# VH-VL binders against Large ribosomal subunit protein uL1m (MRPL1), part 26

Target 1, 266 residues: Large ribosomal subunit protein uL1m (MRPL1), of Saccharomyces cerevisiae (q04599)
Amino acid sequence: FFHTAKKLYADDYKPAAMSSNAPSLTKDQAKKRELKRLVQRKAEAKRPATASPLYMPVTKALRYLRAAEVGRPQSQQTINLTTLVVGERGTAPLSGSVTFPKPLRYIKIAAFTNDESKLEELREKYPNHLIGGADLVAKIKSGEISVDFDKAFATPDIVPALQSQVARILGPRGVLPSVKKGTVSDDISSLLQESLGSMPFRQRGNSISIGVGKCYFTDREILQNIISARAAFKTAVDNQKSKKPNILSKTTLSSTHGPGIVIDFA
Short names: E, the ipSAE of ESMFold2; O, the ipSAE of OpenDDE; V2, 0.75 times the mean of E and O plus 0.25 times the DockQ between their complexes.

## First folded at step 9 (VH-VL)

Design t61 (framework fv_satralizumab; at its last look DockQ between E and O 0.54; V2 from the best seeds 0.00; counts 0 for: pae E 6.0 > 2)
Fold by OpenDDE, look of step 19:
Structure t61 (fold): chain C 266 residues (1-266), chain A 122 residues (1-122), chain B 107 residues (1-107)
Amino acid sequence: as target 1 above (266 residues)
Amino acid sequence: QVQLQESGPGLVKPSETLSLTCAVSGYSISSGYAWSWVRQPPGEGLEWIGFIYYSGSTNYNPSLQGRVTISRDNSKNTLYLQMNSLRAEDTAVYYCARDLEWGKSYYYFDYWGEGTLVTVSS
Amino acid sequence: DIQMTQSPSSLSASVGDSVTITCQASQDISNYLNWYQQKPGKAPELLIYWASNLETGVPSRFSGSGSGTDFTFTISSLEAEDAATYYCQQYDSLPYTFGQGTKVEIE
């Protein structure tokens, strides 16, 4: 008794493409709607953070975020700051850099110069970084020294040597000093100082997001970084050459796996 | 590291004007925070004098209102305290401090100078 | 102005003792209170912020509690190095005001 299992043909219910005949808003209606949204967003930006049901003081927020990250690898326990940006259509996105008192990552830097006086100064100030002249270039070329640095800077005098001897080594790794990248200067000390702890930020869509700490950082360290970020974002707004600059709005702290919590940021 | 260093005349006569400076290193005073002056008479408690915010706005203790001016020079990264019509009671160690502020939730003095003694005497 | 009344004005205790200092505000200041330690000839140093948060690097023997008008600072086990004057400070409203201080001496 061979019971022929009837293959129930699952009828391909093609969901009827609900033709969202949403009436195409006239260009004027769309513009009016956009303007209304902008006004609303601007009004929201003026509201105190405490008016949000998701508001917490920073210390309390950090406690919750740390709790959310329990059991996760330390490398994945980043605290992120996200600030909404309100601006008119066509405004340039905000961008800049922030120098954190407590950097999220240790960056190893290489500095190249033929100036012996500068080398001595830099070695004293930055003993844990790779600092050298022609000798260092030669060692990199020979493979004696591995390229384990994240960034490199140079004075103009040694750039030809770098280009001729180690460009094939440093170039593919993206760490070759260049004028175009702003990594070549006579004031190499300033470049190093600015680079250490500096993080670039850029507005994406309607927000700026930046890592401001690790869960294992102290509250103070994270708060200091947040303060620095606030200053940097404000500076970016102030530097906008627009009659209608962008406005910073609601700011949230989140962790890699944690929720967004609204904090004071004004 | 942030460092603050007060400097002043040490001795000032009654009715004269006190001028103090606070040199700040390791942080730009125009980049953030508030910057306060606090004084402490010998053997007594602490009195907040006022602050200048990184934006340049100032706030003063009402007890000293009209006699105190706090200013800054961003190019020198230096704070200034001016106090007029000095009295013997103004004898104190004067401190400059950085004020960590964050909304209404946090406000404390996180870095202090070593202080400078000002004696008001004839 | 908000007045901060600190008690006691001075105390003497032995190493290992628990020490408690109180600070009372003339009005409700929520949690907007800090505690500072000042050693002789030195500037004050922050120990506790927001009534109960231990500053980074401060030993765990120090603690703060309270809200509203009544606050407590505690040293759970006194060490010789803790000989200092301690101050509470409110930041609920301007002007910022300090308690009169509590001198802690080691016997």
Scores: ipSAE 0.509, ipTM 0.804, lowest interface PAE 1.4, mean pLDDT 91
Fold by ESMFold2-Fast, scan of step 9:
Structure t61 (fold): chain C 266 residues (1-266), chain A 122 residues (1-122), chain B 107 residues (1-107)
Amino acid sequence: as target 1 above (266 residues)
Amino acid sequence: QVQLQESGPGLVKPSETLSLTCAVSGYSISSGYAWSWVRQPPGEGLEWIGFIYYSGSTNYNPSLQGRVTISRDNSKNTLYLQMNSLRAEDTAVYYCARDLEWGKSYYYFDYWGEGTLVTVSS
Amino acid sequence: DIQMTQSPSSLSASVGDSVTITCQASQDISNYLNWYQQKPGKAPELLIYWASNLETGVPSRFSGSGSGTDFTFTISSLEAEDAATYYCQQYDSLPYTFGQGTKVEIE
């Protein structure tokens, strides 16, 4: 029976009760073992997902994951997608962005500019967000407007006012716009469009992990997000323009308390 | 969330070329899926015409090979169908549809446009 | 091309009745079969995929079974809203092909 513990990869799972202590190896044996394991990982990447004993169709997998989260606050439960990446030594990690058809969370932003034309455009396009100039900065300083936004952006012309008036309020929350963070641009419209339209991902070790939905999303909404993630990962592979590109391998769905379930993906 | 809307001329003369558009909203056509055209003559069954994959590759029903071209404009998020040498037999409601492809176990048309009637007559 | 033969072409039944539609493929298509419902003046809507899997939001009275060349679609208790034409579709190989449809009329 597979453990229902959180964030477990099926192929990396080694229960404490099952010992896999590696025997002592000579240097030659260690090198042969490493090469053999690389060949095995490449072969595994080429196998259909249905060959895995932990495979389920996505809809069945989602049923099991939702069952594991019964009685938990659904708004706090995320369904995670993890894809193993097989690459040769020295291959750069994959990174990129995914635009989900069904966002996992509403993100509220604040945008600051002294340009009247930009203010009018942004207020029309983003009516539920905080858009303003010196007046908005003053309202944040006075406490009239609470800092309830997730990210903030600014044009260069208002940065001095932000630094002098609200740096002590926005800085500790990590939302003070800065050139270093890429949150300051003269073309603020393009910056907002880019930041609200996509979710970044980055390979850590031999895997890419990303949230693809909440338990209360429909199966279709979660699958649409998974399909978008697949396209983005394949695009990241293509963008490496390498003679030895990374290979997308085994992909699993998991939840906070559910098992890791293998699904079709690559 | 995802919506598809076909549009076209309604009436076309025999031997002319049919040009249809399918405007897609709620999903980028280059981000995934295959995008199909399917037709249905009045009172008859469904016939798959072809698809364009999100990568740009196309595949056509052999019965229509040489007469049909499916293309797209990613910047407009729009699909196109062109069919040459129209005959009265090409009279049908034309649908665009998204093909949900998920491994070998999953392949179906999950979203359809409402269809556009094309009548071929002189 | 894989030919899909649906039977019957039409049927008439009363609310509460159980009805079965069959679909036969000219060659083995494993479980690569979908069922669609098309109401008058509307686009088709997916009901069942992979021969027996019910699409999200589709009532449990609809079911599918079969594999290989012989498939069945069942409505266990007809409702007035089920008056429609039903189509099977194979996706084992290109070109994708549909059955000729079964018109379900409710008396």
Scores: ipSAE 0.013, ipTM 0.492, lowest interface PAE 7.6, mean pLDDT 84
Fold by ESMFold2, look of step 19:
Structure t61 (fold): chain C 266 residues (1-266), chain A 122 residues (1-122), chain B 107 residues (1-107)
Amino acid sequence: as target 1 above (266 residues)
Amino acid sequence: QVQLQESGPGLVKPSETLSLTCAVSGYSISSGYAWSWVRQPPGEGLEWIGFIYYSGSTNYNPSLQGRVTISRDNSKNTLYLQMNSLRAEDTAVYYCARDLEWGKSYYYFDYWGEGTLVTVSS
Amino acid sequence: DIQMTQSPSSLSASVGDSVTITCQASQDISNYLNWYQQKPGKAPELLIYWASNLETGVPSRFSGSGSGTDFTFTISSLEAEDAATYYCQQYDSLPYTFGQGTKVEIE
């Protein structure tokens, strides 16, 4: 698998045998060689995944990867998606976030609102999270409820109470809802749904890698997460607004101890 | 939760054009998957009619002789089936379904509508 | 088109019996085969994908096996709620095609 990735980026001319007297490339010759390599990498990016000897349909790849992880702790059994990125030097790295239908990691949140009907709705949907109004703010202020949540959201109607009563508690921990952070909204239900499933990604080198599931996830859960990753990666490319945008190339699915398997990511 | 619901006429005359609608909720039909129509004559087996891919491309069962058009309205999150030159053998329950797919790998229909009976008769 | 042939067309069995349904493809479809259950008045429901994998929530009494052209679906201990029609479906290539169905009745 590493051999396939090395071949993708390692095509080069056969130089003369290295010696102390070997001629160096001119500035123009080096530029033409780099352009030829870029054209070759773009052409490789356009090849169908089925042309790769390492290709499998996703469901078959998952069975093989799960078999490779037998006997390992479930916390180490992550299924990873890696997409190669082809582009010119100096372009900004691709970045963004993915909201997975099936999250890999649980986070705890707090939601604050004075609207009683929203409180009832949110408590039914998110029973393992802190949902409350003025009473919850008072309990946090008094220390009766500890600050053990990772993120917090609020409707605008309760922001003054948060600012006056608990800002010195929540602010230093970085969990105080604010308009600047995008954690204050009339529609906090949408913010909660996005945040509980959200996972950031950023291009590192010539690739983007992201965990898309655990081996114990069902095939459906992993496939739905992969579909979400595809949409997010394409959005990140569209947001570049470059005349020479990056191209999403070969995509592999792998596990911690298993091989990289080429899948169709189109 | 993804839900699909078909609607359309129950009785249609031969040689007319069938128009069916599938309302989808819980997922945007332009964000992923393929979206299929499948039919089942009363007391008989299932026949795949065709699909529209989330990007808008279509594929049809050649057994229907080019009589079928599948389209969509992304703003209404709805799928459409048009079938012309109706015959008595087109009498069937018509389903819309989501096809869990990835690239050119198509796997199975994971969500189905309730189906709508269309009778082609005089 | 790939033709899918199921056998038998129907069967009757008692609760607790083991029942077996076969499906034959007209060409090699590897393991790209699904099994669906359709109860009266309902849409089909996926039971098994990739020839042998149970879908989430499907009881373990259902199983599938086979590859290439010959596939088998088994209910190891029939329950009353298993009265239904069962279909195989290939997804190796378009157009997708289904077997003609096997009606399972409880006697």
Scores: ipSAE 0.094, ipTM 0.565, lowest interface PAE 6.0, mean pLDDT 83
ESMFold2 (binder alone), look of step 19: mean pLDDT 92; pTM 0.934

Design t62 (framework fv_bebtelovimab)
Fold by ESMFold2-Fast, scan of step 9:
Parts: structure tokens; sequence; C-alpha cells
Structure t62 (fold): chain C 266 residues (1-266), chain A 123 residues (1-123), chain B 109 residues (1-109)
């Protein structure tokens, strides 16, 4: 009787088991079709960009995009890069940040920490910014280094030195790091990445889209930004450390009013 | 040590073509990111950028003078040549060539300059 | 009209500080930190003094400093010396060109 009760509870799930033949075939067929389409998309990703009827060399593409934006406000003159991403279902979306040689908006920062390992990391990652510990604080106090940075950040360990030595210099300029302003963090690397004018990117659906310049940038400035975006996207692929990583596919340049133009990228 | 030196005619007649050569040492124009530019300065007036050539043969010209200017390089001779057509007395100036890097922090400025060569345009 | 505007002249006495301004006519020039400063003595080639608004090349005295606020960049020379007497040019990078200011003649009285 206990066996009968146990079997009765199993039978409550029988409609799901009874649909095994038709739903199993549909599920298997759907899986096979998904796999075939994935193979096709991977094959298309390996096709040269020149095979596209919408292909142009970057310099020619920029000429057409600039023509489309003549007489438009500067805010509408953004050149946008969109890269299609091919991956199996369940593969994590690509994300990261691009630091452009020619930022769409440049800000200079100062970063202060007494932590030597953080100083080494930040100096390597942000070589064009002011990064230091007590030595940098002393140089600002003495006037050896001018306060020409747009924002400043610190780890908690150096805040007392900043307040005692340079508060009267940095405070009036609005750049003194403080907990109240959100410019102090133990995770200073993440804080700088958010604030530095690096372009964050995240795969949405099957693509990544970022601005790579303005129409008034030079061709070379836009090209160098595109090269930096390519390096960052490839780094994001490499960082997946997956048996089945995402593949970068067709890449297009566009502007607010211009066409989408296929370029060499992946 | 990076050095550059300009050479060419010091006196040119109106309507002729001016040809200037920049000979350099201490770097190669085959090195990634390296460029050489030409600039001029009329007597008592401001500096004006004319043209720029990079390691990959990419060329940039002043928009106002583009139709008159041709820049070229001979990487094996360490030379960059500027040609300006239809010369006019207003083109009288000291002409400079200068080194530039287009990567990292070294973008957008000229760090080493030649001594300059004065070109007088007179009939 | 120049895309970068400088005063024609500035003067100071030895030991004083002077500032030379460089104002961009638009945000597409003035909105970026690609400002450099060149010093030129009579009959000599320009010498790079400051790049990227505030950075000094190796060998340039810390008496020379650069800053920027909005569309105006400034070169400041502290502890003014007789040898600082020269023409000073600001420069910036645009989409179509490298542009120079009109130059400022510094006289050390």
Amino acid sequence: as target 1 above (266 residues)
Amino acid sequence: QITLKESGPTLVKPTQTLTLTCTFSGFSLSTYGVGVGWLRQPPGKALEWLALIYWDDDKRYSPSLKSRLTISKDTSKNQVVLKMTNIDPVDTATYYCAHRLEWGKSYYYFDYWGQGTLVTVSS
Amino acid sequence: QSALTQPASVSGSPGQSITISCTATSSDVGGYNYVSWYQQHPGKAPKLMIFWVSNRPSGISNRFSGSKSGNTASLTISGLQAEDEADYYCSSYTSSSTVFGGGTKLTVL
C-alpha cells in the first residue's frame, strides 16, 4: 500500500512523462537545428569582411559617414562600432572596458595610495595619469607638480596625509578625495575604471556596440580607437577561459544618420 | 639622440615648385608609430603646420594647403621630402621638419625639431 | 582667425611669476587635453616645454608648469629669469589639423 501511494504520486507527473515521444523529438530536433544554425553562424564569422556587399575600407567608410552628418550637432556626430558575437547558449556575455588613445571625452585623474602593489598596478594601467603615494602628496604641497587633473581618487590609507598636507590646495579646486564624495575606495582600480573615461562595453544579445569617435576626429584617431576596441574585445574572449569561447564576427561602423558599413576588424 | 636637418633651395621664384628634404638620424621611419612633419614660420609670424607622414606611409596635410603639398619618404635613406607647387612671395618662411610619435603619451606634439631652413620667394 | 588665441605680449621682472593663456574658439579644440607649449628664442627652432597640458619633457625646469580650465590652457613660469625671454606658442590637435596659437612675446624687464 505504501508502494501504491508512491506510484500514485509518480502518476501525478505522468502527463510530463507521457509527452516524452512528441516533446523529446521536438526538443532533439530543436537542439539539432540550433546546432546547425550555430555552425552556419560560425562559418559566416570566418568569412572575410570583403565578401559583404556593404564592405568598405575604414577611411572610405568614414568619408561616407561624415557626409551623412554634415550640419548636425556635435552630440549627433558619434561614430559607432558594432561587433556581432557568435557563441553557444550558456556562454557568458563578453564585457570589459576600452581605454581609447583619443577619448570621446578626456579627463585627467590623480590617484593616491600608500599600497606599493596598487601603485605598480595603476602605473602600468594608467601611465598618462598622476599616480603616487606620500611622494606625490609632497610634490603637490611643494608646488613641484601642478594641480591640472580633473578628478582625484585615493585609498583610505593615504586620506589623512591628503587632509593634513594638501587639503588647502586641492579642496578649493574641488578635487580633494573624500568618502563623502565617493572618491575614496580600497578597490581603487574599479573606481578609476568607472571614472577615467574608459568606454565600458557589455554584450547585449548577440552584439557589442560602442562609440569609437566623433566625425570631427581624424581618420587615424578613429582607426587607433577601433584597433584598441579590437584588442579589448579579444582580451575579453581570452579571459573567458572557456572550452567553447565566443567568436567575434561581422563588425560595422555607423553614425546617427549614416548607413551601417562593414569593416575589417575580427 | 634624435637629430633632423632641412635642406633645399634658399631662393625660389614665384610659380615654381619648392622641394625640401629632411634628413634624420637616431630613429627609423619604419618604427611603429613614428612620424615626421613639416612646419613653417614666416618672418615675425606664427608657426603653421604643413604636412605629416607616418611609418606606414599615411599622409596628413594642412586643409588650406592640401592642393599644393606632397609629402613622401625614403625609409632606407632616412629622408622625408616636401614639395609645394605654385610658390608665392607669401610662402617666404623658415621651414622646419620635426619628429612625432603616434602612440601612448607621445601623441600630437613635435618633440625634436630641425634647425630650420629659410626659403625666400622673390622675383 | 586662429583656433587658439594667445595674448600678443606679457611681461614680468626676475623672480616673479607670469601666466600665458591659450583659449580655444570651440570645444572640439578646447575640450581635449592635447595642449603643448613651445619656447622659441630669436633665430632658433621651437623647443617643446610642455605636452598634454601639464607634462614636462626630460630636462625642462619645474619653473614651467601647465594647466587647463574649460577651453583655456595656461603656461605658468615661476621664478622668472632673463633667459626665459622668448616667444611662446601653444598648440593643440584637431580632426583636420595641428593648430598653433598666434604666439606670446615674453619680455623680462
Scores: ipSAE 0.000, ipTM 0.397, lowest interface PAE 15.5, mean pLDDT 81

## First folded at step 10 (VH-VL)

Design u1 (from q4 with heavy chain K104R S105P; framework fv_lacutamab; at its last look DockQ between E and O 0.02; V2 from the best seeds 0.00; counts 0 for: pae E 12.2 > 2, placed apart)
Fold by ESMFold2, look of step 10:
Structure u1 (fold): chain C 266 residues (1-266), chain A 122 residues (1-122), chain B 107 residues (1-107)
Amino acid sequence: as target 1 above (266 residues)
Amino acid sequence: QIQLVQSGSELKKPGASVKVSCKASGYTFTSYAMQWVRQAPGQGLEWIGWINTDTGNPKYAEDFKGRFVFSLDTSVSTAYLQISSLKAEDTAVYFCARDFEWGRPYYYMDVWGQGTTVTVSS
Amino acid sequence: DIQMTQSPSFLSASVGDRVTITCKASQDISSYVAWYQQKPGQPPKLLIYWASTLESGVPDRFSGSGSGTDYTLTISSLQAEDVAVYYCQQYDSTPYTFGGGTKVEIK
């Protein structure tokens, strides 16, 4: 089914095309043709996904996609979800964010502040991350605590200590907090939440694509992430506040080298 | 596989001390906090606190401050709960549990040890 | 401290029945709720986190719902192997607190 599914998917999603040998259309004829295509795409968007010949249940689709990625490094083995978007030309692209129940990657973060009340707040909410003040800076300088975090944030009040004591350690590793990079703020709680919490998405052309898992995720982990993505896409549509908002159409799962397979979100 | 293996059951007299161990395997020990929970006979679950396995900083529930002390030996991926001046009401099963964290909504207890029964009797 | 009021404390149901267990928090906990299953002689096992997200390896018959202060664990079709005590837990703020538990038995 692999080669057949790949060809059928491509055929199902191609835009309508005009022959270059046809007579030039008048402005009115071209406008009517464009409106007819829009009406047809909106009608297609309302059809059930199970009506597509490329439809598979998600668990069957995942087996095919995992097979297509065999022999590649795990970091390259991403399962992607793509939803087509139907709307009038000139409508603003859909955008938003999603928080996945099973994150695609886990990162370790460091947060630095001299504010003792902020330290207590952050340690309570983030027990698995490195949270500290001047004592933590000193421990990194001495080598007592190794630099094993992927990203770091600071309040402005501790930046001089970071620059004077550990810039030679953190700078070369690319994790020194700086105002220019947006990793210094009075409100590091918001920076931590943004870095740990959500994955942004934005419409590109006529579709939204987002990674929803790794091939080694269980079927249920990927299904849960798909449900979260679906909810986030619907929220983005609802937020448009337009008389003719964009419509979410056919949704496919794919892998980097595997075919696009139509799935049912209902 | 990820697992937490706890030390065996303890029978103690009032006033004695006990040290429960919790050995982790299958994951990077210092990347996840260790939680401690107790369950008295026939009763529900009671949160004791957690320890940051990277820094060694503990957080205790108010009722457990003082006699209950968390410690670590990171060289053998082991967390410890020490209870001093044991009382009869300390009789319970003591669990260690790893929390899992990804942003604010994700720090809950995903892997539990088998439990250590501590019995305090005259 | 956030109190978690869990009900019922005990229920008896037949295999195949739909079972519903509720937890009410003393304040809004923004869906920071986990549900655990504890079988006799075993440690608790995570079923649900973030109010509605199913942990890997947990059967589809388990689901969670709710928001604000009111949360629900549902077993859509009770099985003999589901005999256990079920606990909710909030993790919005320390001290983390558990509900009193719901003992589920087969009648």
Scores: ipSAE 0.000, ipTM 0.439, lowest interface PAE 15.8, mean pLDDT 80
Fold by OpenDDE, look of step 10:
Parts: structure tokens; C-alpha cells; sequence
Structure u1 (fold): chain C 266 residues (1-266), chain A 122 residues (1-122), chain B 107 residues (1-107)
């Protein structure tokens, strides 16, 4: 009695492609919907951060975010600030730069000058950076000092020496100081200060996102960076010179592996 | 260095007014609220209130409403406490203190002024 | 108003001793607590915020703990320089209130 095992052909129920004939919204309907969304987003932007169930004070939020990053490599423990941006269609995206008191990335800088007084000042202020004059140029030329810096700055007085002695070394690496690059100034101190900790930001879609710290930063350091970011974003809004400028809305603090926490950014 | 420097000691008669100043340095003045606390001789700390240094909006404890007024001069990074109609009970050291965080509500105080002694005596 | 009951009001201990100060709130204040140290003739100094976070520059011998209504400041090994009055503060709701203070002396 050979029971013929009927191969139950699993009928490939091709789910009928529900032709999402969602009626194409008329152009007018789409416009009306967009306007309604804009009004809603503007209204949301006016709500205090404290009204959000996800609101926490910054330092409290940082505690939770740090906890979420426990066991992760330090290189992956970034604290990010994300601010929603509300704007009308056709409004230029916000962009700018922020100088953080505590930069996320350590950039090694070289500074060149023949001014001894400036050298002393710069060495005191920037002990972990390569600061020098003709002697430093000579050491770079000879190979005694390796080019391990990310950027270099100079006063005009030492530029000829740089060009004549170390241009072949620094040039290919893209770190040769030049007027064209804005890395040559009589006020080298200001130049260094502006360069160190400067981070560009750009609106992408409806938000700006920027790293504001590492988990191993102090609360104070991160808070100072957040304050700097806030100031920079506000400046960007003010600079739009539009009758209807973009509006900064809900702001969240998150970590690489942590949740988004709403903070007061007003 | 972040610091708050307060005005000097004051000796006043009952019914007079006093204005204590608190000058901030080493940080962005308008980014942190300023809180005020007093301490009577041999007593504990008493919270008076705070002022938002950006908007100028004050908050007072109920017991301090009316006679105590916070004000700002942001051009010189200075906060002020004015006390009117002074009473003997107002004799205390008055402290300004920076709120560590920004936004609302305000919280704890990380940097303190040295204090200003206000003595009210007949 | 939230009342902060601090105990003891006075504490005398030897150098190296473990010292504990407690603060009890009249209601749950959700760790919105700070601790301050005040030395004679000086303003208060922040030690701990959010009940357990040590302020930068404060020695590790200081620690804070607690939740709900009950909070503790601990000095693991009392030092001569720790002679001061200590205060707890709640900042959960206005008016912000301080504990009555604990005077710590060395025997």
C-alpha cells in the first residue's frame, strides 16, 4: 500500500500587488498638505522642551548616554546634538562653523614665526603643538622632526624660509602655509584659536547634526560645546537675511549607541 | 578663570535700601542663570531666587517677593540684588552663584561669589 | 515647600574616619540633590550634583548616594581640610531649599 504522498504544492500566493492607487493628490491638495505640515512644525517648534516626555537636563542626559556607551570603544563614544530646522520651501539650508572650547578631534598644529615673543606665547598656550621658527624649519628640512601635524600656520616673515627650505616636504602633504589658504597671518594667535576646535555644520534635510563631545569629556566641557553650537546655529539663522528665516525646533542629545534625549536649546 | 566678584560690605539703617553687585568673568554671562542665596549670621543657607541672564526674567521665593529685586547689566556681565525697606532680619551674607546648566528649570550652583555682608542696624 | 532634613547637625570624627551625612526630603525629589561644602569665612563649594555626580576637582573621597527621599554624602576618609559645614540642597521644585547643615570637626 504505497501511500502516494501528495506533494502539497505550496501555491505561491503571490500577494496581489495592491496597486496602491492612492489617488495622486492634486497639486493643490499637496500644497495644502505641505502648508498644514509647516504650520504644525512651527507650532511644535514653539513648544518648550520641558513639555516633551523625553526631556532631561543636559548633565542628567549625559549620565544616561554615558551609561549606554559602557563597554564600547572610546573612539565610538560620541555625543551628538541634533536640532530640527523648520523652514519654508525654498529657504536656504543653514550652514556655518562652530568653534568648540573642547574639540572632539585633536588636531596637531604647527606654527612658524621668527618672532621670539610670539613663540613664547604660543608655546605657553599650545604646549602640545609644534611651535618654532628657523630652527624648526631646519629640523623639518633635515628630517629630524617628522611632519606629523595636520595643519600649519605661519607669520609672513617666515614664509620665504618655508617656501625655500621645506616646500617640497610640506607641499605634497597639503600643510604648507599660504596666504591663499588663509594659514598665513600677522595675528597667528588668532588664526590658531579660530582653527582649533572649528567644526563646520550644514543642514541636511530638516535637521542639523553635530558632534558636541565624547563620553569621556566632562559635563562642563560638553555643556560648553553645546552652548557654542547653539550660538553658532542662532547666528546662522540670523544671517539668512530672509523675511521668513528658518526656525530652530526640537533638539536632542544622543550618543553613538544611546537614545535621543530632548534638551532645552532655546 | 571663572569667577564671581561681589561688591563690598554694607552697613545700613532700617528702612534704607542696598544694592549688591555680582560681576562675572571667565565665561559667557548670558549663557548661565544667576542665583542668589543668603546666610544669616550663624545660620544655614537660604535660597532667594534666580534671574535668567539672557531674558532678564526673575524668579523669587515667596518670602522674598516685593522687597528683593534682581537686575542685570549685561554690558559689564553684572547681576544685581536690590533690597528695599531693609529690616534687621535682612542682616546676612548674600551670595550670587552661577547656575551650572542653562535652560529651564534652573538647578544647582557651581560657582559662587565671595559673598556680601549686609548689616542692618539702628 | 520641600523640606530637607539633614542629620546629624554636628559630627566629630578622627582623621581617616568614614563620615556619613544624611538628608531626607519631605517628598520624592528624583535625585535633584546637590551637596555643598562651606568652610569658615568662605562661600559654599559644590561637591556633588544629581545626588551622586562628583564635581570636577573634588577629591574622590567624597561620594553621594540616594534616591527618592533619602540621600547621603559620604567622606570615605576624613581629612583635616574637610573641616566645614556641609549642606544638601534640593532643586526639584521652587523654592529651592537647603538642609540645616552639618558641622564636621576633627577630634
Amino acid sequence: as target 1 above (266 residues)
Amino acid sequence: QIQLVQSGSELKKPGASVKVSCKASGYTFTSYAMQWVRQAPGQGLEWIGWINTDTGNPKYAEDFKGRFVFSLDTSVSTAYLQISSLKAEDTAVYFCARDFEWGRPYYYMDVWGQGTTVTVSS
Amino acid sequence: DIQMTQSPSFLSASVGDRVTITCKASQDISSYVAWYQQKPGQPPKLLIYWASTLESGVPDRFSGSGSGTDYTLTISSLQAEDVAVYYCQQYDSTPYTFGGGTKVEIK
Scores: ipSAE 0.484, ipTM 0.793, lowest interface PAE 1.5, mean pLDDT 91
ESMFold2 (binder alone), look of step 10: mean pLDDT 92; pTM 0.931
ESMFold2, look of step 11: ipSAE 0.000; ipTM 0.471
ESMFold2 (binder alone), look of step 11: mean pLDDT 91; pTM 0.928
OpenDDE, look of step 11: ipSAE 0.022; ipTM 0.573

